# Ledger of designs, part 9: VHH binders against Leucine-rich colipase-like protein 1 (LRCOL1)

Target 1, 137 residues: Leucine-rich colipase-like protein 1 (LRCOL1), of Homo sapiens (Human) (a6ncl2)
Amino acid sequence: GYGPQKKLNLSHKGIGEPCRRHEECQSNCCTINSLAPHTLCTPKTIFLQCLPWRKPNGYRCSHDSECQSSCCVRNNSPQELCTPQSVFLQCVPWRKPNGDFCSSHQECHSQCCIQLREYSPFRCIPRTGILAQCLPL

## First folded at step 25 (VHH; from y02 with S54K)

Design A1
Fold by ESMFold2, last read:
Structure A1 (fold): chain B 137 residues (1-137), chain A 121 residues (1-121)
Amino acid sequence: as target 1 above (137 residues)
Amino acid sequence: QVQLQESGGGLVQPGGSLRLSCAASGFTFRSYHMSWVRQAPGEGREWVSSIYSKGDDTYYADSVKGRFTIARDNVKNTLYLLMDSLKSDDTAVYYCARDSYPEGKWDYDYWGQGTQVTVSS
């Protein structure tokens, strides 16, 4: 059978009114529609989806959820930016090639960041030996 | 001919400050990463700091982090090292060096003549 009919009118708010839940809105869509953090009654898309506005690629971010790509990483920039995911839908930062400057193993494609000489900066280097060790050349 | 000429060294008291400069000529300065390297009396050369060709990121040895600042001016073709809170252990000849990355062997291909920094009471 069918369940009890809802008695409450929860769809009274118009576009632009503050809300907490979708059903408060005539549009049945309560979401963020700009850079401001406020949720407002918002029109659905032409596909009848209630989508939050999110930052395009290249915008500064702090969390993956701020980005249309769902990917907020630091690649070749001093700050985290909204970045496209890889062809395998992975949110992985671009890693530095061998020879590039680094401050940690994780920055490097090789996962190996060492100082080759006392006068050299730390650089991404290939791993060495049978066990692919992170050791000087 | 590639030329690198350091200046700005001298005698300073502990806790003092200096600004070193490295004037570059004979190559496209903005295309090269640059580093400062120092050599204390009787010791080998020791990496101090590096900066990318565009100046967008910098790296420091732990011994100088928070006290030294590397910078570059790609219009004036000049590399800088701003040295604050100097200690006696900072006494050395300071060299600027041009990085060979991405070409070459992951090393420096040219060095300056050096400028003496002496930190003494």
Scores: ipSAE 0.577, ipTM 0.884, lowest interface PAE 1.2, mean pLDDT 83
Fold by ESMFold2, fold request of step 26:
Structure A1 (fold): chain B 137 residues (1-137), chain A 121 residues (1-121)
Amino acid sequence: as target 1 above (137 residues)
Amino acid sequence: QVQLQESGGGLVQPGGSLRLSCAASGFTFRSYHMSWVRQAPGEGREWVSSIYSKGDDTYYADSVKGRFTIARDNVKNTLYLLMDSLKSDDTAVYYCARDSYPEGKWDYDYWGQGTQVTVSS
């Protein structure tokens, strides 16, 4: 602080500003954020925990430590996505829901990545439908 | 009212480069996936490229992979297509299209008017 005394509530940095110690932040929470190379002032959780921010499910990643789930699974090269772990803490490959963009069958929950029309992108599509070429799960 | 307006088309020699823009208005641009689609003379429409609403992933047709780059600016509400190493087969009207994912039928719900790209020597 710069004031005439050090008070418990003295802080000057808002959410997203670089920090080294908790007390620099209005939130009193200075923690690692996987979107930046250094610690940032972050909000505490509703349980008053000062937790590192990591990428939620569906974000592109390079290794498990970037993800809230601690699970970075390769669905196609080089694109890996943060995915949920199972209830037994296993890193299970997340698969895309129907309608989502894809580049290979294995990215999709349906195991079916096709282009329905020449003007359409490739999408995860249910195995049943207008095309019979998708492999069953 | 949703509006998509393409620009940046023109005449270019083979091997040249061009940047297309699509100005979006009347909707929350950063909430929607976007695509470029093209139509050559006498042909049907062909998918070119798609980009996620946040801009974090991109997809390309095999015919343009490595030569074209899709990008978006969610501050300026603009979609781009950077085209390099252009070939005569790239001659087409290029359309900007808004994706209906995750709601509705998996299709485009709005289209621009298109911009002509002509690759000719």
Scores: ipSAE 0.569, ipTM 0.884, lowest interface PAE 1.2, mean pLDDT 80
Fold by OpenDDE, fold request of step 26:
Structure A1 (fold): chain B 137 residues (1-137), chain A 121 residues (1-121)
Amino acid sequence: as target 1 above (137 residues)
Amino acid sequence: QVQLQESGGGLVQPGGSLRLSCAASGFTFRSYHMSWVRQAPGEGREWVSSIYSKGDDTYYADSVKGRFTIARDNVKNTLYLLMDSLKSDDTAVYYCARDSYPEGKWDYDYWGQGTQVTVSS
């Protein structure tokens, strides 16, 4: 007697259910769906890609890939945050305004970090002259 | 009246450590960036270190980087300079100075009287 083949009902998990592997999901996509360290069955993109959830604007990040905006930069805060980018708002790090202390030219919006006097700290200084030179005033 | 008073200077051997203090009064200390400046005998004044008003960011001259630490206590209205691994070239009068940045000036508006630091050869 051929015993009933127990159809292993591979119960594919639906969207939003906890998963460990892509194969567990009906969507064949198991990814992080929130700030929570939990992986959930997620829908694939229109291009049949399985992409992890990305952080919204304002959340702490370490890399551009973590952000929905694909832009992780320091703004006027000591922390890197996901920042919106557009044609007009490029993903550029915040730079120090004129007068702020600095250690390198790259820290300054002016790209000019100089010591005006031997007894003064280095500061972000506006570029001067026809050639926009970084010279002490 | 704005007052800055340095203390903690003295005679030390090479490799020794000192802690300088600057007591501030007569103004809202937490609103101003502060700096240490030194003057060696026969030389001009030299920038040593600066700290932002909130104490979050610190800056150092290359000559003291890795050896000196600037800090502040905004509750005590005190600026500090921790000096480790002192060298003979660190011998100078050390001044605390208030930065005039909040007023749109890129200089110091007030100075202390200074404290003498001598590192023996």
Scores: ipSAE 0.724, ipTM 0.945, lowest interface PAE 0.5, mean pLDDT 89
Fold by OpenDDE, fold request of step 26:
Structure A1 (fold): chain B 137 residues (1-137), chain A 121 residues (1-121)
Amino acid sequence: as target 1 above (137 residues)
Amino acid sequence: QVQLQESGGGLVQPGGSLRLSCAASGFTFRSYHMSWVRQAPGEGREWVSSIYSKGDDTYYADSVKGRFTIARDNVKNTLYLLMDSLKSDDTAVYYCARDSYPEGKWDYDYWGQGTQVTVSS
């Protein structure tokens, strides 16, 4: 007598349950859900994508793909952090604000690093005029 | 009262080294960026070097880059200028100055009396 093959009802795991494979989840999505390397059953996006958790702004990162913002850049510290993209959806590295010491125009948010007087250090200076010229005042 | 007092100047031969010190008092030294400025005889004041309040970032004039090192000890309330490979053109009065940017100014609000550095054979 062929005993009844117990259909292993592979009870699909619900959202938030630990998983190893996508097929274990009812959502068919098993991904990293936090900074901790734990894989959990996660819902798919509205586009049916199974995406891993990404780091929020302010967290240390090494690549843009690690960040929710898709932007990992150096800030005022030697560390790279997840940062929001600009209003133009640009991932721009942190640049020095006006008044900070600088050695090149590229260091400044204004793109203007000048020495106002011979006895003064070079500083990031706001550009003046309609032509946004980087001129000493 | 805010006070800055330079010391360590003197007569040295070309290629020699000096260490200048600036003792700060009357304010929270660790909260201010600091600079060295020099004035040669018959010339205007010239920026030499600047250091951030935390001491983590430093800037130099091209004329002294690679030869001078600015440093600070925020526990001792002291600014330093290490001068190596001195040249005759480095002869000047050296001033310690407090950066005034935190107060909405672009330059310096307080200066020391200066210390004379003379580089001569």
Scores: ipSAE 0.755, ipTM 0.953, lowest interface PAE 0.4, mean pLDDT 89
Fold by OpenDDE, last read:
Structure A1 (fold): chain B 137 residues (1-137), chain A 121 residues (1-121)
Amino acid sequence: as target 1 above (137 residues)
Amino acid sequence: QVQLQESGGGLVQPGGSLRLSCAASGFTFRSYHMSWVRQAPGEGREWVSSIYSKGDDTYYADSVKGRFTIARDNVKNTLYLLMDSLKSDDTAVYYCARDSYPEGKWDYDYWGQGTQVTVSS
């Protein structure tokens, strides 16, 4: 018995073309692109997985899931950006180093934002003492 | 020689507005954070506002938040303080100061001569 010839539906759509179904794409992968309002034919991963396109490093993001790195953080920018994760670089929000101007303790890596003098701005200050207290020097 | 020269002070009525300027010379202005500090008669110096060297981040004392705006023009080597909704308590000599952070100090290394702001009915 001649088994049903799987009609090789020649998926004619190349990478980056709008699609509705995986079968429309030569890659057999039609996923949402965060940069486009429409689903696009996307390449499969090295593991032949059809995954939604995620934003590369340096792109604006709102959530970790938007980023290829799975890390969306505010660096020294008012905007959250996709940032690389490394074994050493945890996906943590960048906090201001000591000496930088601040408005709250949470902005500082030290978690200590203090006005040293009445004529000076608030600055991130290292915590001092055995108890690591946030005290004016 | 490093120079800071304030201007734009004057007499204004309560609720009025002023624009202070600080002309900087003798140094790379764009490399330094800048601040405004004021001193009322008989009082100590009080921090008013600070701005980063690039102008991308600004900070204000609670007493002036929402009323004052610090800005800078790094091409013109000028620091500004826009003062809106002025109050009698804003009466002071206003000083422009260069932040000494690049030099490893958390203070000011240079000050202007100041400009008088008087808010009176």
Scores: ipSAE 0.739, ipTM 0.951, lowest interface PAE 0.4, mean pLDDT 88
Fold by OpenDDE, look of step 25:
Structure A1 (fold): chain B 137 residues (1-137), chain A 121 residues (1-121)
Amino acid sequence: as target 1 above (137 residues)
Amino acid sequence: QVQLQESGGGLVQPGGSLRLSCAASGFTFRSYHMSWVRQAPGEGREWVSSIYSKGDDTYYADSVKGRFTIARDNVKNTLYLLMDSLKSDDTAVYYCARDSYPEGKWDYDYWGQGTQVTVSS
């Protein structure tokens, strides 16, 4: 009697899922994660080469090369995170919106950190029509 | 009703330390940024320090930086100001203030009654 052929349920795993073999991945690429001794499903290039796994947005990073976005920047915390690139493919650091507390102009999206009142904290403030001066509206 | 009550003020010698507390009630304390503001005799109110609602980010006036530490306990609904290396110039009434930013304002909407801090030899 021919025993039932075990249908290898090739559950194709998505990108970033743990794998042991290339065939487990939908991409047919199972590569070692640089961050952990774990192998993950990774993207395949048009030349059928497996790419190393890169960190998605929101993950801690030290270098741009660690990120899927190729952008590792400081956010509102002292930590660098993988961040999406701008529409112009620029790696722009996150900056604080108007109203947030700040210590320097560079922290603000407006590039304007001022104390509105002597009893108030410094805040990111929108600039008036004179772009060169950090003046409240 | 929103209430802020400061405590822990007193007389200290130069170089001494104090710990101020602000007990908050009548609102969701963890949802608001908080600040300390002081007023010296004959002077206007001066910002001292601010802390974000989550307590993860703090800001200080240059005059107190490195000497004062702002902290909060969102479980106890309490704001703190640890004051080290006190100077005569730190003599003031210290106020706890609730930041109004969540309401779309860039000011304080509630203040405590204040606590007196006197630094004198």
Scores: ipSAE 0.704, ipTM 0.934, lowest interface PAE 0.5, mean pLDDT 87
Fold by ESMFold2, fold request of step 26:
Structure A1 (fold): chain B 137 residues (1-137), chain A 121 residues (1-121)
Amino acid sequence: as target 1 above (137 residues)
Amino acid sequence: QVQLQESGGGLVQPGGSLRLSCAASGFTFRSYHMSWVRQAPGEGREWVSSIYSKGDDTYYADSVKGRFTIARDNVKNTLYLLMDSLKSDDTAVYYCARDSYPEGKWDYDYWGQGTQVTVSS
């Protein structure tokens, strides 16, 4: 909101002005055009498409929708990153094999990250028993 | 034969800094994950930090996180531990250790001789 003189002119905003709906913009295109999470009035493409800019692979993300790949997962990283989908168009997190270093259960294929001895780092280990317990070997 | 030789220990005041080095020889250093482990007087050995063979990620015990930095130089075959904001309970013998992953058991297969770090008023 830009003060008290607010006329019903939904298509008056120029490029770079904040918006919520396409109709607010002279371009009829209200979308994300930068790394900032705000939608702004943005030029359409030469084919009159109103396309949001999305992050390329390797950029930090919080949601799949931020990424050109439509895939935001943790792949051997403490942070979620935009990641290519598989050849089967699947967005699945890669998980660490047994014996690898870890910081949380979720990093591991086994879903089990523990410290086997006080002098050992935390490692992905197999779950044990019929109950699939996350216990020391 | 595999050799790991630590250096850089000594006496420091609380709040001080030290850089430990571990010179590696007799194996392809860049192919192995490495760790620092310490042993305080009268205690068992305690994991401090680990680093992947390529140096692309690092792990720290909660007791040292934010104060210690593990690093490696795969050209010089040297592992480092940069210790800042040292406290009296950091007093220990510090060992570098070669990780057995991905081969062998999930343990260390070689240890250095250790270097003494003493933090005292």
Scores: ipSAE 0.594, ipTM 0.887, lowest interface PAE 1.2, mean pLDDT 83

Design A1
Fold by ESMFold2, last read:
Structure A1 (fold): chain B 137 residues (1-137), chain A 121 residues (1-121)
Amino acid sequence: as target 1 above (137 residues)
Amino acid sequence: QVQLQESGGGLVQPGGSLRLSCAASGFTFRSYHMSWVRQAPGEGREWVSSIYSKGDDTYYADSVKGRFTIARDNVKNTLYLLMDSLKSDDTAVYYCARDSYPEGKWDYDYWGQGTQVTVSS
């Protein structure tokens, strides 16, 4: 025979069997289906999509694509978490109001984190001037 | 009726450590952000460190970051400043101050009387 040069491309693996390619599975779907990092033969959705499992809100993430919400941001937390999008489908982090303590401009709704006096902490401060510049009051 | 009373200051050698305390009374301590501010001889007052009312985050001036630790005990109504690796430049009167946030003023509305810290060999 032809054993050495023949490649058997079998779609015989059932749901839950380890796989590397979609074509190995009866479902034609080889993807991550839980928090475990291994790819397994997985059912397609009712729309015949082969989709990886995604993290629900509150789970630690590094990229928007890891989340069911498609939103991985830092809100009131030392680390990025999967977070609901706004009603306009925007992935927008919560930002600090004026007067709150801050370490960087991006923490503030105003985009301005400055120290107004030598004895004051850095605070989120309203923009000033006709061009809405980030200047001390 | 708000009272802030600092203690724990004194004379210390360079490289030494001190713990300052600020006893708070006459208000709901756990509802207010707090700060430490210092004033060296002949200088204006300089911000040192701040802590949120719940104690969940802290902020430090660059000159003290890594050497000083602000902390609070909302059961004992006490604010602390743990000072390590003290330098002569740290010589000052240290004040605790109550933050007025979230009021629109963004300033301190009450100050303690201060405690002297002197760093010399």
Scores: ipSAE 0.595, ipTM 0.890, lowest interface PAE 1.1, mean pLDDT 82
Fold by OpenDDE, last read:
Structure A1 (fold): chain B 137 residues (1-137), chain A 121 residues (1-121)
Amino acid sequence: as target 1 above (137 residues)
Amino acid sequence: QVQLQESGGGLVQPGGSLRLSCAASGFTFRSYHMSWVRQAPGEGREWVSSIYSKGDDTYYADSVKGRFTIARDNVKNTLYLLMDSLKSDDTAVYYCARDSYPEGKWDYDYWGQGTQVTVSS
């Protein structure tokens, strides 16, 4: 007796269901959808692109591609975080504002880390003069 | 009234260790960055170390880096300086100072009376 061929109800999986292949999904998009290394049926973009989920700002990252902002940079901590791009769409590391303690010029937004007084810590100081020199006062 | 009081100074041999404390009162300690400053005999005041209000970031003068550790307990309103591998050149009066950065100044607004540290054989 020919047992009933179980019609492989290729029931296309809905959005959010675990998947292994794009074809399993009604959206035809199976990708990473969260911080969890799991692949889920994901909606395509408005441009019909199947894109993996990217980390929002503030999340730890190792590469720019992990971030929604496409910017993974060191912040005030030794950790790299997804960071918004500048107004000019530049991915720049966070730098300390004027007045903050510093150990190197590179830490400062001003690119100037100096000790104003022998009894004072090194601070990020605004550059002075037309030549924007980083000189102790 | 803002008060800072240092303690823990003393006589120690070269290579020895000391722990300084600075008891803070009269202000919201956790809101201020703090520093240690020292003054050797016949010399000016020298920055030693600074710590952010949250205690997450610390900074050291090159002369003490790797030997001294600044720490704070915001619950106890206390600043600490752990001094290891002490040298004769570390002999000084050590002051704790409150950073005036939150007030928009790049200086100290309050100082302790200091504690004497003497490193001698």
Scores: ipSAE 0.761, ipTM 0.955, lowest interface PAE 0.4, mean pLDDT 89
Fold by OpenDDE, fold request of step 26:
Parts: sequence; C-alpha cells; structure tokens
Structure A1 (fold): chain B 137 residues (1-137), chain A 121 residues (1-121)
Amino acid sequence: as target 1 above (137 residues)
Amino acid sequence: QVQLQESGGGLVQPGGSLRLSCAASGFTFRSYHMSWVRQAPGEGREWVSSIYSKGDDTYYADSVKGRFTIARDNVKNTLYLLMDSLKSDDTAVYYCARDSYPEGKWDYDYWGQGTQVTVSS
C-alpha cells in the first residue's frame, strides 16, 4: 500500500504575506501586524520564536525595534521613519523620493534638489545626463 | 469645482505682521500639498512657501525664511501664511496654489485670485 504522499503544501506564504494560521507561513509564524489588525507571516528565530512584524522602510516609527531594519531615524521632518541599515550596521537617513519638496541635495535620494521654476518649490529631481549631473531641467 | 480664495491682505508698515488665509473647496484639501506664491509689481511669480498635505513639513524661500510661517488646517480646509517682520520687498499679490504632484505633475494646477499685500511707511 502506497502511504499517503504528504502533499507538499507548496502554498507556504512568505514573510509579510497575510495569513490566518502559523502553518500557512514558510516560517510557521503568523503574527499580528502592528500596522493593521491583520496577521502576517513573520520571521522565526533559531529558538523557534516567532518575531513580531516589523515596519518596513518609510513607515513611521518611535523606536528602532519597530523597524525591520532596526533603524528608526528622525529626518528633517518632525517624524521618525524606518530607514535602511547599511552593511556596516549604520542607519541610513531616509532620503526623499523624486518629486518631494527639499531644502538640500542631501535630502533627496537622487542627491539633487532643484527649483525648476522661480515660482515652484525646490524638489528632488532625478539626475540627468551621462555625467549624472544635478541640472535643472 | 476646485476653488481657492485668498484673504487677509492689506496695507502694513515695515516691521508689521499679516495673516493670510486661503479657503479651499471642491477637492479633498488634506490630500494635496499647498504653496504660497507671490508676484511683485513688474516682476515674475516667486515661490514663497510650501507645506505637505499633512502639515508635518514646511519649506520656505530664503527671502522669507525665519519671518514667514506656512500652516494649514485640514479640518477647516484652510491654508495660512503668517507674515512677520514685513519689508517693503514683501509687497506683492500673494497667491495660494495647489500642488499637482499627486497627479503626476511638477507644478500647480489651481491658483487663487490672490490677495494684495502692501508694505509701506
């Protein structure tokens, strides 16, 4: 008698995917999301402990522990955001995407803060040209 | 219909203060970044200040930095510009403008009619 082939439940959800049960997750951890009343698949420690869902980059935070990156950094705004952690375990400040208002090049992910018109605010703009220069369009 | 209506302009002496208001209607005010732009007589339009939709971040032209404060009340659908330490060079028509970036544009899509600010001794 061929024993019941354990159907490889190929449907294991990855980290961050919505779940209802631990068994649905590849990590075997389905925990409450701090961002919503929904449960998400979360990482499991070597000690078989389920970790809480941590906030991705760009989300508001109050403590480093809230962030997936373990970096909650105050930028030029009064708000602290989860920011990436460098290979050297340094928290990288959140940089503004293109189109956002800025006061300096350093605020922008593009490193380019330009006033396109005299009546317009300074905005983060993509670098243009072969030399990736911060030139006004 | 989207409407922006400025008020609070007037004649003030140098060193005086004014509070401009911009009443917004016809759109979800809290979803848009807003700006103040001014135009002096015989000059082009000049950016004065901008504020994010949530009111959590503000930006100023160097010419007004430290003297002007942009604010908003998303419950009242009103944009404000507090102007302190006014100078003769601040004499202009002041416009409120809706930022069009949420719609994929890098400019303003709607403007008010403006309010006159005159700083004179």
Scores: ipSAE 0.723, ipTM 0.948, lowest interface PAE 0.5, mean pLDDT 87
Fold by ESMFold2, last read:
Structure A1 (fold): chain B 137 residues (1-137), chain A 121 residues (1-121)
Amino acid sequence: as target 1 above (137 residues)
Amino acid sequence: QVQLQESGGGLVQPGGSLRLSCAASGFTFRSYHMSWVRQAPGEGREWVSSIYSKGDDTYYADSVKGRFTIARDNVKNTLYLLMDSLKSDDTAVYYCARDSYPEGKWDYDYWGQGTQVTVSS
């Protein structure tokens, strides 16, 4: 899927967005996270305790502990990324959504990384046609 | 109003170096991916390089890999292109462009006016 989504109502900020007060966050939690010296919106437990922010899938990482998934894996690329974890606690590959920049087909959920126009960067795009080919849209 | 203003172009000798700048205003610069695109005389526009909004990863056309470096300063709201080992084939007008991803049609939604780079002799 898609990475972090932009919201129309920024007064109800999502997890990982900068904040100064708890009230700015949907979670009502604005805390110093374990990975950065500034305050961010973080999750809250059913006991109303704020949790530290951890990186969602697709973010660059160095250690498993940085990731919500507890998976920091090199996904056949030069950088390690946070990836999903299966129900058997195995790290699985994460793939980039359509429209994102790429350098190889394998980076993309669609398995399709092409340059749509000569002035465009290479992007993950949907496959098209009966043969599911990597072709311009 | 969104503005992108390139500067730093000029005349250089082959093998020389040049730093292009693109000053951004009228939008939240750190939220957008950015690209450099060039247009040689009589040619269409050609992608040069792209950088993620955080600056944490970069992409280059094969023709410039190892010679050009894209960078950004999200405090100064400025995009850079560091050009080294310049060749006559690099002669072009260089544009900075704002990427529309993930909103819109996966294209550029704003362009600068361009800065001329001429590599001669």
Scores: ipSAE 0.598, ipTM 0.892, lowest interface PAE 1.0, mean pLDDT 80
Fold by ESMFold2, fold request of step 26:
Structure A1 (fold): chain B 137 residues (1-137), chain A 121 residues (1-121)
Amino acid sequence: as target 1 above (137 residues)
Amino acid sequence: QVQLQESGGGLVQPGGSLRLSCAASGFTFRSYHMSWVRQAPGEGREWVSSIYSKGDDTYYADSVKGRFTIARDNVKNTLYLLMDSLKSDDTAVYYCARDSYPEGKWDYDYWGQGTQVTVSS
């Protein structure tokens, strides 16, 4: 014999409705489509791919996968931001060279942001010594 | 050759505002980072604010954040310090200074003569 049908009609949700599974959507595509973290029924691409929306350059991020560029790095900023990859498809953080002004250790290639004198700005300074501590020269 | 001339200082009341200017000559102003440094009576010199050569990034001492604004005009070769919400603690001689990086080693290579700012009621 025939068993009971337990499945629901899952293909009725339109674009913009909340979902958990692709099958709930008329588009058969349930993914993130904006800055909001919720999955919504979204259109597939021209090539019929169900792809999540990704953040443009300049948006705050935690992972490369959040970004259209596939690159989430700290570049002259205290926070990681979606950043264009180089022309050689490299996603590497740029850090300030020695002598540049800074506000935090993390901005500097040396990882050292120090005010050497009361009248000096904070600058990226070379890390020296056996222990590689953030000390002045 | 290199000249830095401050102006715009004077006597103001607490809570008042003042605009300092530093006219630069004898060098390619737009190629250099610039800073304001102040010296209160009986004290050493204290960093106030810095600005990159293009004017795109600015840095401030904690004591002046939110009250002072550094700016530059690379056409007029002039550095500015816009001072708002002045306090008696801001009384000092204010100097503009040219940053020596990248040609020097993390110091200033030229200073102006200074302009006096006095905040008192």
Scores: ipSAE 0.482, ipTM 0.849, lowest interface PAE 1.5, mean pLDDT 82

